# Ledger of designs, part 1: VHH binders against q5v463

No score or structure here was measured in a lab: all are predicted.

Target 1, 346 residues: q5v463
Amino acid sequence: MTRLCRTFQTAPAAIPNDNSAKFLVSGLTSKGFQAPDWLVPDIEDGTAPSMKDEAVDNIIEHIPDHADDFAGDILPRVEWAYDDANARERGIEQVTRLAEAVGEELDGFVFPKVGRLDDVRDAAGVIADAERDAGLPEGTLEMAIILETAPGRSDLREICQYATDSRLSGLVFGPVDYTAELGGRTLDGERPRWDGLLEALSNETSAADIVAIGGPFDQLFHERAGVTYYNAEGYADQVAYEATIGIDGSWSLHPKQTEQANRIHMPTVEEMERDLHKIESFNEAKREGTGAVVVDGQMVDEATYKNFANTVKTVRAIDETHPAQTEAYYDDDLLARARDVELIFG
Below, numbering starts at 1 at the first letter of every chain, in headers, positions and changes, except where a header shows other numbers; Kabat numbers aren't used for antibody chains.
F stands for the ipSAE by ESMFold2-Fast; E and O both for that by ESMFold2, at different seeds; each is averaged over both directions (binder to target, target to binder). V2 = 0.75 x the mean of E and O + 0.25 x the DockQ between their complexes.
Where letters were taken out, [cut] stands.

## First folded at step 1 (VHH; framework vhh_7sr4_2)

Design s02
Fold by ESMFold2-Fast, scan of step 1:
Structure s02 (fold): chain B 346 residues (1-346), chain A 119 residues (1-119)
Amino acid sequence: as target 1 above (346 residues)
Amino acid sequence: EVKLVESGGGLVQPGGSLRLSCAASGSIFSINAMGWYRQTPGKQRDLVADITRGGSTKYGDSVKGRFTISRDNTKNTVYLQMNSLKPEDTAVYYCAAKYGSFYDRYDYWGQGTQVTVSS
């Protein structure tokens, strides 16, 4: 079923610095709204080719010190590609090493550049083999994949159907590699948006009860007259669009983006008050059956009620994982109502 | 579909120990977390402890430091090691499996195991 993932934060697992694990540890020790729901220590494209082994070593060293205190899920992104045997071999070794050393602390793995359904099954098999070799229980480690290839897009429905009874728990959109795969072009500085693909992703993942994550927004900063400003407006526009079409979360490249996406994917105070009022009024009026009831001049039936219930369920999921975030964002009375209200449908 | 099979429980003296076990089978890939809840007559179920697929643990305040949740590396089995048991720990203990973070309730529940702490 659908897991909490408002934010998918990639952090290079090793950088060319005196403290090569700096960004990994920063992610693991993040506070408040900067704490991602899914932290993704990155061995793949975020980490230089010469640093890949050090990235694995850093994950093994630092995850045990922080996993119990990190409220979200931890899923390293390993190397993989449906059309590159050498990348696949490196990814298999990375999964094997990580499962053996820290598999009990990890929640799963992220596989990039997946092909058709059979390639996704192959990736799942790599995790299954690593679990057996490490002595972990079957199904200990989940899988998320990045949708960023033409064959992966072609099999989107088949992949999501496979997800309904497998370790595959999420699909993440990778626009940069997808655009390159299709031979897409940037004209007048304007990058492709792939709105139709995002709607298809939302549809198929929703049908499978797994998470959908939007793509990264790489225009992190503006610079004018030597002063650097965080690009809050551009990222907020993307995340808001993702939320409106039913995408569960957003890819973040920086703690400031994680903070914004965590907040935007939370129901607003206005939404909470509206939807709680509708639920409470319906519950009070409903005595028997599942028929339509009029609340504030509007007809509320089971389907409409479930829409309001989704707001409460989202808040409860966030509250369970990050109670400090819900307590900071909602007033005490509103949060108590969300915690206590009976959900008849949904 | 997930099936939970519980074992353990029983009568124990104050200060004693018990180990509860819960084995999961079926569609285990969708399980996000497994845990233990307890219930006394006239009260709602309270979280005792839970553990994610990756091994992260949470405990109820009343049991922290006395109880330990863990899992078996050869089975999809969760354990609750209960030490320094008190009369107020007397309850029916339920094993539960959770599919996703969007639900404040566990999707699958065991039948419950009675734990009685009394001389």
Scores: ipSAE 0.000, ipTM 0.132, lowest interface PAE 20.3, mean pLDDT 85

